# Ledger of designs, part 65: VH-VL binders against c7peq0

Target 1, 252 residues: c7peq0
Amino acid sequence: MHNKIYNSFIDRKAKGIKSFAVLIDPDKVNPADIADLAAKCTAAKVDYIFLGGSLVITNHLDECVQQFKTLCDIPVVLFPGSPSQVSRYADALLYLSVISGRNPELLIGQHVLSAPAVKKSGLEVISTGYVLIDGGAPTTVSYISNTTPIPSDKDDIAMCTAMAGEMLGMKVVFMDAGSGARKPITESMISRVASQVSAPIIVGGGIRDAEKAYLNCKAGADIIVVGNAIEKETSLIKEMADAVHAAAPVLK
Short names: E, the ipSAE of ESMFold2; O, the ipSAE of OpenDDE; V2, 0.75 times the mean of E and O plus 0.25 times the DockQ between their complexes.

## First folded at step 22 (VH-VL; framework fv_inotuzumab)

Design q7 (at its last look DockQ between E and O 0.74; V2 from the best seeds 0.00; counts 0 for: pae E 3.4 > 2)
Fold by ESMFold2, look of step 22:
Structure q7 (fold): chain C 252 residues (1-252), chain A 120 residues (1-120), chain B 112 residues (1-112)
Amino acid sequence: as target 1 above (252 residues)
Amino acid sequence: EVQLVQSGAEVKKPGASVKVSCKASGYTFTSYYIHWVRQAPGQGLEWIGYINPEGGRTTYARKFQGRVTMTADTSTSTVYMELSSLRSEDTAVYYCARSRYDSSGYFDYWGQGTLVTVSS
Amino acid sequence: DVQVTQSPSSLSASVGDRVTITCRSSQSLLHSSGKTYLSWYLHKPGKAPQLLIYEVSNRFSGVPDRFSGSGSGTDFTLTISSLQPEDFATYYCQQYTNFPWTFGQGTKVEIK
């Protein structure tokens, strides 16, 4: 089987080992800085590079994947802004269904159109239940998705949404406050969701410091994704990676 | 007719730099990658990197990171490859080659090659 | 990195002969998409290399039909069905299933 990235999510969750992912938007990153970014991620022992977010044309995506492949050995996982954003050189694709919303295009419609290209890419496809949480302001994701985010204080709605996604076959749950979020997802909501799903839980959006990353892990997040804060200050990579990794128990 | 025409042979001392040009004609210059591949005497072909002439984005093989710089001049349809800190093992014939954006990885048209000799 | 090795390193042949060159990779070149990415080039000293075959068996535009490619997995061949005087050259295989892309060491086809 061709499930190396998903199996790493499952294996690490089973051991209580937390993972740190750096989200990079090829449209926003300065190409001249990619070598330095890759070096900092390597030195910090970042577990995954998540690549995507904006409307990137195919040759930019391939170029970015190939650059990271020449600069480091960290797995590159596509986090597409559009279902058709693929590169055959990446390690895996998060195939996102926006299960928090009621937009049929983002639930399944775009997937029907993109599935032939996704299959032809040969990528490991990871079915992902994408749960958008209100981050205190409209975000690029909330605008593009034309969906109402789950309110930040409605823990049980987030929990039931994630439970339903897992029962319908989603292999991963991605709780996201959005790239432009003013506030991150609460530890209370993370804990409530984690109490009811076995799937690996990715948490992102609005995480600006190492303490929040650590607390999200203690609340039950398995993978912490940070993009915006690192775009502003790459020195945070090591601090956040250390905090995420410190939340794991010593492996026996 | 697609053509890639390279600059002439160069002789350099160790520690110097060399800049090889590759002038493209017969197609839309900014719609294809230009790669550089070299062949040392008695050895096989070795991929060095590529440039996307639209915007000047580059990807270099790990072995050449920090020593190679590729640039493109869209006004003359010319790509340049500069290799610095030359060593005797950099003696090789250097080729530019074109690949499609949507089918990258094989090289449909090549330049004639530029011999770079590094000796003291 | 994926290594590809050609066999033989050189051979002698006469005009009209059938010539077969092999290329073996250190691991399967079958991509999970179901495609296999292997190309063949012809090179004469002092001239530009020429693409002959891409994706194992597809002839590039203008390449004579005496050139054919085949193979799967780790083993690939270039066949010249009836060798012509202009075919005496060095031939290279190249894998592009895995990044970085890598070349074989070459096979010199020389006149007997």
Scores: ipSAE 0.458, ipTM 0.786, lowest interface PAE 3.4, mean pLDDT 89
Fold by OpenDDE, look of step 22:
Structure q7 (fold): chain C 252 residues (1-252), chain A 120 residues (1-120), chain B 112 residues (1-112)
Amino acid sequence: as target 1 above (252 residues)
Amino acid sequence: EVQLVQSGAEVKKPGASVKVSCKASGYTFTSYYIHWVRQAPGQGLEWIGYINPEGGRTTYARKFQGRVTMTADTSTSTVYMELSSLRSEDTAVYYCARSRYDSSGYFDYWGQGTLVTVSS
Amino acid sequence: DVQVTQSPSSLSASVGDRVTITCRSSQSLLHSSGKTYLSWYLHKPGKAPQLLIYEVSNRFSGVPDRFSGSGSGTDFTLTISSLQPEDFATYYCQQYTNFPWTFGQGTKVEIK
């Protein structure tokens, strides 16, 4: 019961199925737009709704989660900027450790503080190695995390970082160029990481079109996460979802 | 004492709109959610949605999306529910109810109900 | 959505009687946190519903001791140990483990 979402990650990966996740910031999303967004996600067969913001300005997380739970049947996974952002109504929580950085607070400090609340929530907790990649510009994540991202051309560093995360017991690797990234993660980097990591690989940041989403999948990404591009143009949801889903091998 | 007082009974024609009010008193208005629940004749209770009076954010059940609008007036501590495009099946007693801000899930105080009758 | 069904739909009883109402859910209401989110309400015609029990067995403030809640998983019970004149009403259970929250159809307790 406690591993339903994680099991979905590993099962889909094992079958070569690629997944598409829409990232929604509870603090930025207009409540009036949620119904339409949910409908589009459903129509596009979006696999996951990721809810998370880098800033905790208001406590609208529960409301946002409940809205999506009401409007669609898509699993809602919390992708919090802070481990304290929890809602018992979500399906799972990506418990992020920023392993690309050397900030002890983002490695374990904030987790210690949030652990009681997370446990109390009863959420499925998915230990996640968060790997921040340089997106060509300072992102909110970079600023808030106060960590230096891995350079975009250092595939080996990314690989070793992901490997270390997996060996430390993290169940998922999340490679992120950050919100508002100017440059998405390269296929070469994704491929390099995928070649050494068996854990599901989530890739996000700076993905602006269906082609990039597809190529990332082909490179080894298991889950593609898109936020900003969709916020600007909701019509991309279907295009990207279709591309991601098409990247799966033909079942013989 | 916590009280929720609703507006009086309404009779509407199909296709019309109805707006029901719920005046809250006896507590900090912006610290609790106000929900709307209805009960059709011979049926169980059906959750419609809720509003956070602080900021006015709303969450509606899928069934009522596009037809229901909830608003809050902090100056009068009153919440409104407007249901449009009324149908005969919308005939019901409508209740407002309070829940904790943490969305704990139970309703500790209720209004007395407002009968809305939709008939041609 | 989680369905909640009460039994019986109605019953007749006398003052002083022990009354038992059952609520059954379509799936377990045990949350992963270990808590079970079920509540009971009393409702008289023309009056505001009143919260009696929350989280299966906790009496709300001001609720008489004669009201008690029990159960686990999918089966829950509201018991009135000695029915009083003011207890003739319709009773509802409500689950709030899963969103959206749902109610039973109600049990009417009438005078025999």
Scores: ipSAE 0.670, ipTM 0.866, lowest interface PAE 0.9, mean pLDDT 93
ESMFold2 (binder alone), look of step 22: mean pLDDT 91; pTM 0.909

Design q8 (at its last look DockQ between E and O 0.80; V2 from the best seeds 0.00; counts 0 for: pae E 3.6 > 2)
Fold by OpenDDE, look of step 22:
Structure q8 (fold): chain C 252 residues (1-252), chain A 120 residues (1-120), chain B 112 residues (1-112)
Amino acid sequence: as target 1 above (252 residues)
Amino acid sequence: EVQLVQSGAEVKKPGASVKVSCKASGYTFTSYYIHWVRQAPGQGLEWIGYINPEGGRTTYDRKFQGRVTMTADTSTSTVYMELSSLRSEDTAVYYCARSYRDSSGYFDYWGQGTLVTVSS
Amino acid sequence: DVQVTQSPSSLSASVGDRVTITCRSSQSLLHSSGKTYLSWYLHKPGKAPQLLIYEVSNRFSGVPDRFSGSGSGTDFTLTISSLQPEDFATYYCQQYTHFPWTFGQGTKVEIK
């Protein structure tokens, strides 16, 4: 059970299947909208629900996780702003190390502090190399992390960073332009990283339409994560999901 | 002493709504979740949902989504469950129950139950 | 959802008897944390249900020591070592390892 979600990542990647994840902030989501959102995600065959907030203002994580677990059968993966944000009801936790930065706290410091709670939760822990890419504006992630993102045009730096993460044993690479990003990650950068990394690649930040989602998949992304665009217009869920799923090669 | 005291039995017509109350005492009202569980005649216990009295956030089972509304009044330490569009199959004893807010899932204290009968 | 099935559905016993009730889940209730989340309740008609056991074998406060819980994985047991007059009731098991939480159908313990 400890590797169910990770194994799904690996299996789908191996088959060339692209996955769509909806990102939801437990602190921002209106509880009244969760049922509708869950229904839309189910109808669109969303592959994962990512739950994560950048700030720990309130502790509604368990409630949010439980709501989704009740309302749909989509795996719930925690994508926390802090490693301490855990719920035993989730299916997995992306244990993020900000490898694009040089903040020791985000590399290992916070992990040391959260490790007992994470262990106690019993969650599947997926070691994740988090690669923050410049999205054209300061994001909550950049501010909270106090790290300098990788410039959007420095494909080689992103590649080397991801390579290092993988070689250090991180199981997943998460490339993120951040919440509210003005500029999503380029296809060239994704392609450059994908050419050198065997680990599943998650891409998020600033994706606002189905075309971009599709192109990122074609460039080498395995999982597309969208939050803000969907928050503004939930009708995009189906459109984006279809685009992502269409990006998979036809298996003969 | 922790106590959950529910309102009295209700008889309703199909299509009507029922609102059951659960008054809590003997503990800090906002520190625990209040759940609602029902038992139809000859059936097992069925979880309906719960409310966090602190802030009033609710979580409902998908089966009851759109028909159930839980609310909390902190001034009176009372939780309410309203079920609308009643059907004959909604005939059951409805219980409120307390649980911890620390991801615990057992119910340490229960109300006495409220019989809701839905009949033509 | 995880189904929980109790056995038997009903039984007749006398005061002083040893009573055993079984609860079986459709999935393992062992959580990855190492804990197993199963509880037992006693319920009399017209009264509030009462918690007896939580986490398989922990007696709730005020519960007599004649009540004990055991089991692992998918099979669990509630044992009453010596049935007392006040123990004639319906007993329910509940799993809360998996969300949503679910209950057994109940076991009615009647006087012989």
Scores: ipSAE 0.686, ipTM 0.870, lowest interface PAE 0.9, mean pLDDT 94
Fold by ESMFold2, look of step 22:
Structure q8 (fold): chain C 252 residues (1-252), chain A 120 residues (1-120), chain B 112 residues (1-112)
Amino acid sequence: as target 1 above (252 residues)
Amino acid sequence: EVQLVQSGAEVKKPGASVKVSCKASGYTFTSYYIHWVRQAPGQGLEWIGYINPEGGRTTYDRKFQGRVTMTADTSTSTVYMELSSLRSEDTAVYYCARSYRDSSGYFDYWGQGTLVTVSS
Amino acid sequence: DVQVTQSPSSLSASVGDRVTITCRSSQSLLHSSGKTYLSWYLHKPGKAPQLLIYEVSNRFSGVPDRFSGSGSGTDFTLTISSLQPEDFATYYCQQYTHFPWTFGQGTKVEIK
């Protein structure tokens, strides 16, 4: 299918079904642990594997994609930190524009440079408005992006940013506090954004327990992404997946 | 001249392990993947997995997870494949084969094969 | 896994004959990039397999031009235009569009 992964985002949102994604950094994951991680994700009925980080070496990415593909049937979606992060065996690519910032290279500059390679990769490309939110501590993404995150209490700025992104053609909104964030994005901000966009909303960064994942879904998140907490404690995968799958949307 | 030279034939009992070697020469050892492919009597070829000799990272077919271990020794340009808990259906000729590291999946040079026989 | 099936399983031919071997995939091998990833190998007993063709129709270095590959989608063909004594062997197709990579069961070409 041409838009198989994006259509799954849309179809699940339309049915009120919330999705759980596990974020894995190919440069940080211990290769010996990938089989166990894939088994836990399968048992928990994780909906997506997001692969990527701010600094990924290409041959590690290809190898990680192939490992997950041989170990489970969960869709593998690339979460690129750079233009070189493609693998023909992945299912889709989140093509991120950092719309929360004013760095022209992250808004469109890198996309101009990467577009021929992304096109030739054959991946499903999902236009994604990336909204960086202040997570209470420096994060790798905030440093590398050279952008100021939206303050955690500025709900209307986040809302207007997401609205603009959607109107400019972004298919997905990704609200992220960053993988090393101390504090997750507030339910108030999620709700404010959800009230004004129809695009699927991905929320990540600083989510450490099942209750927060559940409450973010109730606030209007469609897809919950967790990486850091799971790197520390893979037993959380089932707990968080169950909480996400049990949630129902709040009225928008 | 690119060459892959494998260790000799082995006869094993069910439940044992076998370790086959593949020595590479004539190219930069760490720039290419080494795959293992087997052929059981009267059957076709079956891909087992590969190793990236740069760093020793491996990818195994699901059927072999937990039974196969591949290692590389860059000082001798040699890859090893160990298959444990052998069964009679593991009787096969085992080949090592080289591929480009772009994960393209075709194999340009092969070893001569190593017959592993598993019999009670 | 994507299954690849060859036809015939064996054939008998004379030197100088034109030989055609088919390879049929359970799924299309056309990747969304527009490329099709199918290779052909020659294998003689007691010897290492030898790559003949990659990406459907590209001859590997040193492969004689009597070997040609063609096809698209699910159906592929290896043709040997004038069979030589050294060509009596078993031939395998292999798909590498879909992971994991899979091989056909082989086609044995025997002397008549």
Scores: ipSAE 0.434, ipTM 0.782, lowest interface PAE 3.6, mean pLDDT 89
ESMFold2 (binder alone), look of step 22: mean pLDDT 93; pTM 0.937

